# Ledger of designs, part 40: VH-VL binders against Protein ULTRAPETALA 1 (ULT1)

Target 1, 237 residues: Protein ULTRAPETALA 1 (ULT1), of Arabidopsis thaliana (Mouse-ear cress) (q8gza8)
Amino acid sequence: MANNEGEMQCGSMLFKQEELQEMSGVNVGGDYVEVMCGCTSHRYGDAVARLRVFPTGDLEITCECTPGCDEDKLTPAAFEKHSGRETARKWKNNVWVIIGGEKVPLSKTVLLKYYNESSKKCSRSNRSQGAKVCHRDEFVGCNDCGKERRFRLRSRDECRLHHNAMGDPNWKCSDFPYDKITCEEEEERGSRKVYRGCTRSPSCKGCTSCVCFGCELCRFSECTCQTCVDFTSNVKA
Below, E stands for the ipSAE of ESMFold2; O stands for the ipSAE of OpenDDE; V2 stands for 0.75 times the mean of E and O plus 0.25 times the DockQ between their complexes.

## First folded at step 22 (VH-VL; framework fv_polzastobart)

Design AB2 (from AA1 with heavy chain Y30W; at its last look DockQ between E and O 0.20; V2 from the best seeds 0.00; counts 0 for: placed apart)
Fold by ESMFold2, look of step 22:
Structure AB2 (fold): chain C 237 residues (1-237), chain A 122 residues (1-122), chain B 107 residues (1-107)
Amino acid sequence: as target 1 above (237 residues)
Amino acid sequence: QITLKESGPTLVKPTQTLTLTCTFSGFSLWDRGVGVSWIRQPPGKALEWLALIYWDDDKYNNPSLKSRLTVTKDTSKNQVVLTMTNMDPVDTATYYCAHLYESDSGYYFDYWGQGTLVTVSS
Amino acid sequence: DIQMTQSPSSLSTSVGDRVTITCRASQGIENYLAWYQQKPGKAPKLLIYAASTLQSGVASRFSGSGSGTDFTFTISSLQPEDVATYFCQQYDHYPYTFGQGTKLEIK
């Protein structure tokens, strides 16, 4: 079941099960968590859509106002406008999800966690370096079957998971931190096996190493902990 | 930490176009959730909101001035520019730029520049 | 446009007195209301946002309350440095609109 974005593998680490309790329409996809969302206007009532939350801080809303169209990826602000709401831009307060049968604004939910964290990180990165720098996704091979499994390198914790996996000569598919898998799960097909997470492109050529190899180009510039120091000092270890 | 400063001409003649620049520090318009707004205050009168530009280039103008206002940004220079056409003596005011952030509590003007007085007269 | 009607337009009172200023919106704005202090020749300073939340670094004698259309701003014990014009601002609808202000003076 190796579809686009590895539907079992990536989204399960974004939020604890308790954080999503009683939310309507929760679906764990490739590297996102998806929930039902909406925005209410006097003229049109409830506009209903699907909100995808990514570890990068990206938020994507697919509005279902045109049958069969999955190509309309909206920002929350664009969705608020599309809904016909007449208030000023306040999408954090005007876009809601259903929790326990009640509409709850995004601002009162955990769903903005990564968006808010990304806003703080990007502020310094843009000022200091002129562009955001982050590690691309990397692959780790299973010692038993040789299948490669995708690791995200967006945070210190994710870099640590990858670092530990690269440092474990007996790493297996069953050690995969994002989902419970075995060697029986299919590997991503070559056409879908791209290094995601690079701000330049999914196939980023600027980062050719993992946390264990010290990738200065893609390293989180704000990290000073011993895990990241080991990361940068162990090139070709 | 966050500072804003308005710059541009202090005297313009009727019918001329006013161009004001807001130069800021302590934040960037590459950062998610930030915006910069222009507000004016005629001498001894209430404040009037003019325009707002967000980091994602989303823009809003006061409808009463709609065809006269253009707001643009140069993110690499930390600048936002207001252009206001066909100036009239009634447009004499102190012009402020202000920061806002898309917070969970709403969208209010938390940091302001000191303002620049623009006088429109012959 | 949402009209913000502020009352009184001017107020003269003594140091130590409680000051109350009201602001009414021409339609419901939930709690999307801010209060500003402006001293002569200066930019406005944010005191209160979300109708009742005190901005960081603002003295605790300032407070706000209300929701919907009716809002109140209070100075619990007036100090000499509080001489200024105070005004409300709604941020629920574009255009953002401001009250005309309340000029506060000490007798």
Scores: ipSAE 0.571, ipTM 0.800, lowest interface PAE 1.5, mean pLDDT 78
Fold by OpenDDE, look of step 22:
Structure AB2 (fold): chain C 237 residues (1-237), chain A 122 residues (1-122), chain B 107 residues (1-107)
Amino acid sequence: as target 1 above (237 residues)
Amino acid sequence: QITLKESGPTLVKPTQTLTLTCTFSGFSLWDRGVGVSWIRQPPGKALEWLALIYWDDDKYNNPSLKSRLTVTKDTSKNQVVLTMTNMDPVDTATYYCAHLYESDSGYYFDYWGQGTLVTVSS
Amino acid sequence: DIQMTQSPSSLSTSVGDRVTITCRASQGIENYLAWYQQKPGKAPKLLIYAASTLQSGVASRFSGSGSGTDFTFTISSLQPEDVATYFCQQYDHYPYTFGQGTKLEIK
């Protein structure tokens, strides 16, 4: 009976204290960081709320705009709408937090660091299976056809392939092992390409080694590539 | 590659309801930050935004046509449907569907269908 | 509704010339402005978003500038393939609104 003790990643690991120190209304929960947030409308003024940031990339807003507001667990988009904002949907810029006494849009904060727009795909398909944090894939452009090819980075070998591709200025589709990808194959969906890169979420299960927190190019501690050598040398310094 | 295609009747009688379907590929309305919009263009005239629907079923219609417009999605079929009631010859236009994507810069129309000309004529 | 006013409505220039189109919003829209190119019988194509960001795959001769109410679209050196109608569009407020368009022709 393997105790799948889901390592409740402590909210304290989501952000550095220095990153949050100037933010107003910071509460570190067990698996989230909460901050005071708001949205301003010309008609109604400031709607104040609490924003919870989860390691999964989920954002939840509890509205405190008026006493007795029953709105709970709103998405930022829903909160923006609820606030009566007159502008079109752009909650990343319209929802703000208070940093150093100033209203700062979420887009200009570290709070979106774990935000994964693709997480709903993972959550709906996996509602039956525990909230598998979907790892973001990486993409490398083919020098022959110009298409960006996806690297899933779900295994050490895949990470190695990506590393090699990144290190090769002349990388092409045919450099994939076993001729799995050709220039004739369709390119990955545009929507998926937008979600490139590691979310750097502590809960990212698709990351290997230093993928999320270490070298952006190299995923192998033993790698001898110049980028990794330089990175390692600078970290030890 | 993102593609959109409009389909439906090309001829509608006055007072009838227009139903257009946008079938798309290369993206999914299961994806956060995705939307589909309808835009029309009368011959030789400017573009007019009609409606949009987001992945989370949030919808917006042009207020000038709000009572006449309904937008729905079938996420499983990669389709968005526009219905417009009480068609009039003035509604003769090329109707486009377009992809919207959430960026740090807001929502804009980055990919368009080829459009379908709808003529309202008795 | 936010009104978008383009100027000029039509323009005829020579190949290699600099083309400038302006768009004015009836109210401040920050940088939530897009520029589209529409060739005859074709759908609009996005060229610029966020007032000044070039869409991927779009030629570098196209550029946009401005914020608030006044925006400018520029073609640094007009090419024959640039014959089209150009539209500005605000996406700051619903309803989204377009300019009336600028028809660009070559002399």
Scores: ipSAE 0.757, ipTM 0.893, lowest interface PAE 0.8, mean pLDDT 85
ESMFold2 (binder alone), look of step 22: mean pLDDT 91; pTM 0.926

Design KO1 (from AA1 with heavy chain R32S D58S E102S Y107S, light chain Y94S; at its last look DockQ between E and O 0.06; V2 from the best seeds 0.00; counts 0 for: pae O 11.2 > 2, placed apart)
Fold by ESMFold2, look of step 22:
Structure KO1 (fold): chain C 237 residues (1-237), chain A 122 residues (1-122), chain B 107 residues (1-107)
Amino acid sequence: as target 1 above (237 residues)
Amino acid sequence: QITLKESGPTLVKPTQTLTLTCTFSGFSLYDSGVGVSWIRQPPGKALEWLALIYWDDSKYNNPSLKSRLTVTKDTSKNQVVLTMTNMDPVDTATYYCAHLYSSDSGSYFDYWGQGTLVTVSS
Amino acid sequence: DIQMTQSPSSLSTSVGDRVTITCRASQGIENYLAWYQQKPGKAPKLLIYAASTLQSGVASRFSGSGSGTDFTFTISSLQPEDVATYFCQQYDHSPYTFGQGTKLEIK
């Protein structure tokens, strides 16, 4: 039975129905809730987009500024910058959703519930030991065009997908596991191209807790896992 | 305890390129929301914001100096580097690096380095 | 660019007096306004952010108020160690801009 906060634990039930009441553009996906959102600039007016909220705390925005535009998935901060609020970095207050016909900042909605939990658990300083450690995002370069594609290494399965891609000498953009793309697809914008997560140091628990598969990027020198040894022997030797 | 320190040349000639390094401790640019900014102050004059870089490698330059400024970071070394081209005597100032942390209330400069005076003269 | 104008440019007053410094933005910046103290030969020190919130470790005699375009910084009872130059700064729009400063002296 589901025993978490009195709510059903699946992607379609991330929020209670009353939490999303009167919110415009609500669409429930397999592992996310999507809503219409926007950002207003006095210089450029409203930029309209769709916000996806994930149980991991990830937030993704797809801009709809122009009909038929295929924008890359953006962070809220990148969307704020795209909308003309350069250096403001106030996206929690500048990105809004429509509730009951009114623009409501994200900071005043329940939509940041999972983001806030994830951010609270990530260490900003040496003071907290309760922070959640996440493996850093990694990039894999296409053998044909050289464009880099982001891999999120949040679970064992995601780490395996990344390590399998790194072990494939002929890896191409079309092999990307998270979306159907080709070499013609635009590379991730500089505003979103960042290594997120743990440091690659002896004190970094993300690499030991998330990944036990052999590649030099994630392997600690003290790792004795047979999977890492076998992978290294078969791919790199 | 957050600390920052600026390093680099203190005397440059007109047209030369200035490179300043900010070395810091007590925080990491791996941490979400953290950034480092460069600000200068000509002797006896107001502070002028130059550039900033956030943990996610987002970069912002003062538009009035846009083509002259480059800011980069080396997160593993706890360093941020400012490069400023085509120096002129009017660029004589004390150059500071400062910490910022983006929050629900926006971003402001809460910890500053001691500053380094850069003099531009023939 | 948002111009920040401080008044007065300099001020001379006595220990124990109430000090008031104003800052005006050329356009609305809501409450995204900070106040800094800079002593001679030293870097600026953040005193107040969000127009009215004291930074950790700052004495309670310092306060700030205002929103939109007009902001006020107050020292309720001037102390000898408060001799410094004070700057406001907006952080609502790029580029971030500072006031020209108010030099505070004791008579």
Scores: ipSAE 0.011, ipTM 0.506, lowest interface PAE 9.4, mean pLDDT 77
Fold by OpenDDE, look of step 22:
Structure KO1 (fold): chain C 237 residues (1-237), chain A 122 residues (1-122), chain B 107 residues (1-107)
Amino acid sequence: as target 1 above (237 residues)
Amino acid sequence: QITLKESGPTLVKPTQTLTLTCTFSGFSLYDSGVGVSWIRQPPGKALEWLALIYWDDSKYNNPSLKSRLTVTKDTSKNQVVLTMTNMDPVDTATYYCAHLYSSDSGSYFDYWGQGTLVTVSS
Amino acid sequence: DIQMTQSPSSLSTSVGDRVTITCRASQGIENYLAWYQQKPGKAPKLLIYAASTLQSGVASRFSGSGSGTDFTFTISSLQPEDVATYFCQQYDHSPYTFGQGTKLEIK
């Protein structure tokens, strides 16, 4: 009676150290390897997350798009959707990790070595937990106090406010419309800002994460709004 | 139980604007992943997707009708509104609103309203 | 746009018979396909999503299969209450598109 004690391969044995050395945000757990991952959409820019790779071939993504995002244990496909991509779902190509400072699709990495298509069993279990409001937050620096203030991107109007703030070189805490945020208020903890994406500044050159917030036409190549025009010009540049 | 109901004019004149309201219960547009979609069906014809709006106010329109369609939500009232400009007799159809949830399984319409017949006629 | 082509456009069968409807996509859509039942004067009802997953509360006689471009909807034993028009829908790429429908009748 051979005790097939399935040797729980320690996460350290999943990948060679050399294979992981160039990847950003690598954490080796007891039974998984974790890396920083993300997905880029034209509408929302970069959504950042943590990808766990298990020896069983399972992939789990914990979304870190905003500090308040409660999305946990997403599949890569679910994460791709969550990121706002409405195009052909190719999460292997659309979900990326950072290697040597560049975004590299999962399909071009060793991380899918253990991935088995059979693991697509969507754990039905998360349907019951109260739909936690997932929102995307961005930050803009105050010109008076230098603190970065959080913008909630839960509505078109909020996105517009953020966009306008980023476009204003003299933006201040006092210009925040909803919450009378003062310069005396404490700034968000640095630990929550570590994985924030591109600032999506209108002046960003060549950044695919810079988007025209509040413009519904930005998704389309024919947008005539000045912000979209400027963005497109900067990307081509 | 999830329920949706379409309301608005059943008769519209050519070139006028159609405004339909979807009132729903059993779910909230405060919930992540939740959305409401509009679909229409001309008499005896296939279904045509029009637009959708998500909890985060992200909106998507059918490109063929993009210039004519606007979708908005009032989350506090559990309502989604569709506006379609420059109506033509060819736009005569039953208009449906439907619930959708973004998951690994994608964006399918799991609950539908009863639909409302909109006739465009002079 | 992704075109969805259903076959046949109409079908007349007997109670207890096996019914098969096919749907073909103009391009690969993986398993992002849904099947709907629409009875006369009623809204469509979701039967199957993700090409093969049965919606909760739907009878087990309904099933779906396929991936990529070719999909199949099956009723294992046709019942009188199954008289309806059936539609496939892809939700892989915007705009979401439907098949032309298959009208199912009983002899």
Scores: ipSAE 0.000, ipTM 0.511, lowest interface PAE 11.2, mean pLDDT 81
ESMFold2 (binder alone), look of step 22: mean pLDDT 92; pTM 0.933

## First folded at step 23 (VH-VL; framework fv_polzastobart)

Design AC1 (from AA1 with heavy chain Y30F; at its last fold request DockQ between E and O 0.20; V2 from the best seeds 0.00; counts 0 for: placed apart)
Fold by ESMFold2, fold request of step 24:
Structure AC1 (fold): chain C 237 residues (1-237), chain A 122 residues (1-122), chain B 107 residues (1-107)
Amino acid sequence: as target 1 above (237 residues)
Amino acid sequence: QITLKESGPTLVKPTQTLTLTCTFSGFSLFDRGVGVSWIRQPPGKALEWLALIYWDDDKYNNPSLKSRLTVTKDTSKNQVVLTMTNMDPVDTATYYCAHLYESDSGYYFDYWGQGTLVTVSS
Amino acid sequence: DIQMTQSPSSLSTSVGDRVTITCRASQGIENYLAWYQQKPGKAPKLLIYAASTLQSGVASRFSGSGSGTDFTFTISSLQPEDVATYFCQQYDHYPYTFGQGTKLEIK
């Protein structure tokens, strides 16, 4: 995935200046753009917060009613709930930013560009042609019970989840990011584990672009683990 | 091609617990923005929304039934499971699962399973 | 709960005729309304979302309009394959609620 625009750009290059024109509360960070955002409840009024947009497609919202704690990073859906909005979950339509003094839903702004791009399935091609690299499914073992849980590695977010799990020596079934499970849930049978979700072959050994060293989809320039550090250094050579 | 299929018992006795499984293909709950919902249709009556689960494990139940409903997912198996307790003859209906995607235009059910008729009788 | 009132409950008309079905919400739902077609023994099929946007692959003779509380679904020229039951559905509030349906038949 050599053409992952989010990894190769700082916050000042995520959006054109014209795209952010008249938008309130714009702050450009090292690897994000931050803006004022909010969500409105008919009962409680406006909940106001700061939205951070990352090149990875991550969206983080810090509500001003709980200042100072990193634990307060909310997803847009969680922020919508936190605001007390009475309607069904529709955070793309109900979370707004201020443009030209008016509330504008996120769905009508450029701010979802990287989120929407991160949700697309990867394309099979070599890195010189600019398409995303696809990886086979991988498994992470629970430190407590030894059961293995399947991770799909088709997007940068999915690769990050797997990477973080592999780096956690105390990873448990309860840490599984896709479902709320415990060690009591049965693991996949061995006959199913051989299927890795490859497009060409259901039982493939893996993605050739990640064999041995990794790629930009599964290695992260901001990570300090030796594997990512080695990859990042060697890719520049 | 997105497809969904409901499976489980077709005959249930009053007071028993119903467990239905939605097995799907053409999408995954690994995918951001994806949800699966359960909807039922009693014979000759309107559709009734039951429950919804999103890829991030966020869940919503119909308040009139929420103490009876549990929805769970198994992302790796492409399955969503509905459990409904204390079944009664009035719960006789065709049960559907349906796909939705969080789009800029809304959150509606674009693909449905064929449905499974569940009859509750003694 | 938002009650969806659909009219008429049934309709019998001729091939080529214009068909109009209405749906009224008990409170404002903006444009968060969908229309579904259900043929006997088959699953519902999405035709229209956001009150007026045609789903991909749906014939252009189907259309929708309205916002707030009053919505209209139209078949410009009825075809034999259009005999079905049609439902509106709001997705502005939980629980999602459906109209009682309009059974459409050919005379």
Scores: ipSAE 0.653, ipTM 0.851, lowest interface PAE 1.2, mean pLDDT 81
Fold by OpenDDE, fold request of step 24:
Structure AC1 (fold): chain C 237 residues (1-237), chain A 122 residues (1-122), chain B 107 residues (1-107)
Amino acid sequence: as target 1 above (237 residues)
Amino acid sequence: QITLKESGPTLVKPTQTLTLTCTFSGFSLFDRGVGVSWIRQPPGKALEWLALIYWDDDKYNNPSLKSRLTVTKDTSKNQVVLTMTNMDPVDTATYYCAHLYESDSGYYFDYWGQGTLVTVSS
Amino acid sequence: DIQMTQSPSSLSTSVGDRVTITCRASQGIENYLAWYQQKPGKAPKLLIYAASTLQSGVASRFSGSGSGTDFTFTISSLQPEDVATYFCQQYDHYPYTFGQGTKLEIK
């Protein structure tokens, strides 16, 4: 009797089932929650889309407004603009989800929980020293299968995992401690690999300003690598 | 604490181009949801919105002045620049930059610079 | 463009008096209205946003009400430091537009 220890899809921990039960088009992914969303234009009517909510606070909208619309991974603001909404930019109120059969603005839902938390952290961290608050997602290639695996650098632990992987020339999928990522698992689609969680621009393909040269999250005082040593020495100075 | 400061020429000749720089602290245009707006006020008159720029480089200009206005940002320097072409004496005003706050109820101007008086005269 | 009309254009009252200023929008703007205080030679200061929400650090004697097209700004008890020009501003549509202002003085 193989204990199908149900891979607790990390997405299932984002929201309580009770919070999502009345929402239309709910899909729980591995690392996101997806819901049906839309934006109403007086001129063009309703643009319907899919909203993905990530624990990082990132929001991605895939538009389904017309057959053949190829707009994907839009920010809510970009989606609002795309929908032809005539008002000023206020996507939190203009983008809606369906709850109990009614259109409810995102601002009145729990869906912005992580977005709001992320925004507050960025504002507070800028008050302290020049630490680039937000890391982009990074990818490390597996030495066994050659597949690139995503590292989310949103916590100190995640940064440590990435740091260790980068320091190990023989890093492989099986070295991932928490995610039983095996070499048999499919590689992320190329379109998803482009999206590295840059909070500065959704179209950013890797500007120099998005690169973290070191911060308290991604440098370790106990580490003997040159980058960590340099960082620690400069902070003490 | 959020602070903004306008800088640029205080005297401009007719038909010349005005360039103003807003330098700010306490927030970053790397932060999602933030923006900077330009507003002017002729002496003894009402406020007039000119333009704004968001963190994602989305921009809006007042349609009445759209052809004359350009707004740009240098995120690394915490600066937003306003350019206004073909200045006229009627454009004499105190020019302000302001922080745009992303609230659940839209964007409003929660912090303002002290303003800079720009006089257009021959 | 949405026109914002304030009333009155000027007001002179006594310390301790209740002050009421109205702002009318040319079209419905829901609650996307802000009130600003501008003292002579100073930049505007945000007092109220979302028509009725008091900005942090602003005195409780200031309040706002209304929705749609008609809005009211109130000072419950006028203080000497409240001498200023007050402006309403809509942020529902571009371009953002301001009222003409209400100059408040003390008798």
Scores: ipSAE 0.881, ipTM 0.955, lowest interface PAE 0.5, mean pLDDT 88
ESMFold2, look of step 23: ipSAE 0.593; ipTM 0.818
ESMFold2 (binder alone), look of step 23: mean pLDDT 91; pTM 0.930
OpenDDE, look of step 23: ipSAE 0.852; ipTM 0.941
ESMFold2, fold request of step 24: ipSAE 0.608, 0.626; ipTM 0.827, 0.833
ESMFold2 (binder alone), fold request of step 24: mean pLDDT 91, 91, 91; pTM 0.928, 0.927, 0.928
OpenDDE, fold request of step 24: ipSAE 0.875, 0.876; ipTM 0.953, 0.954

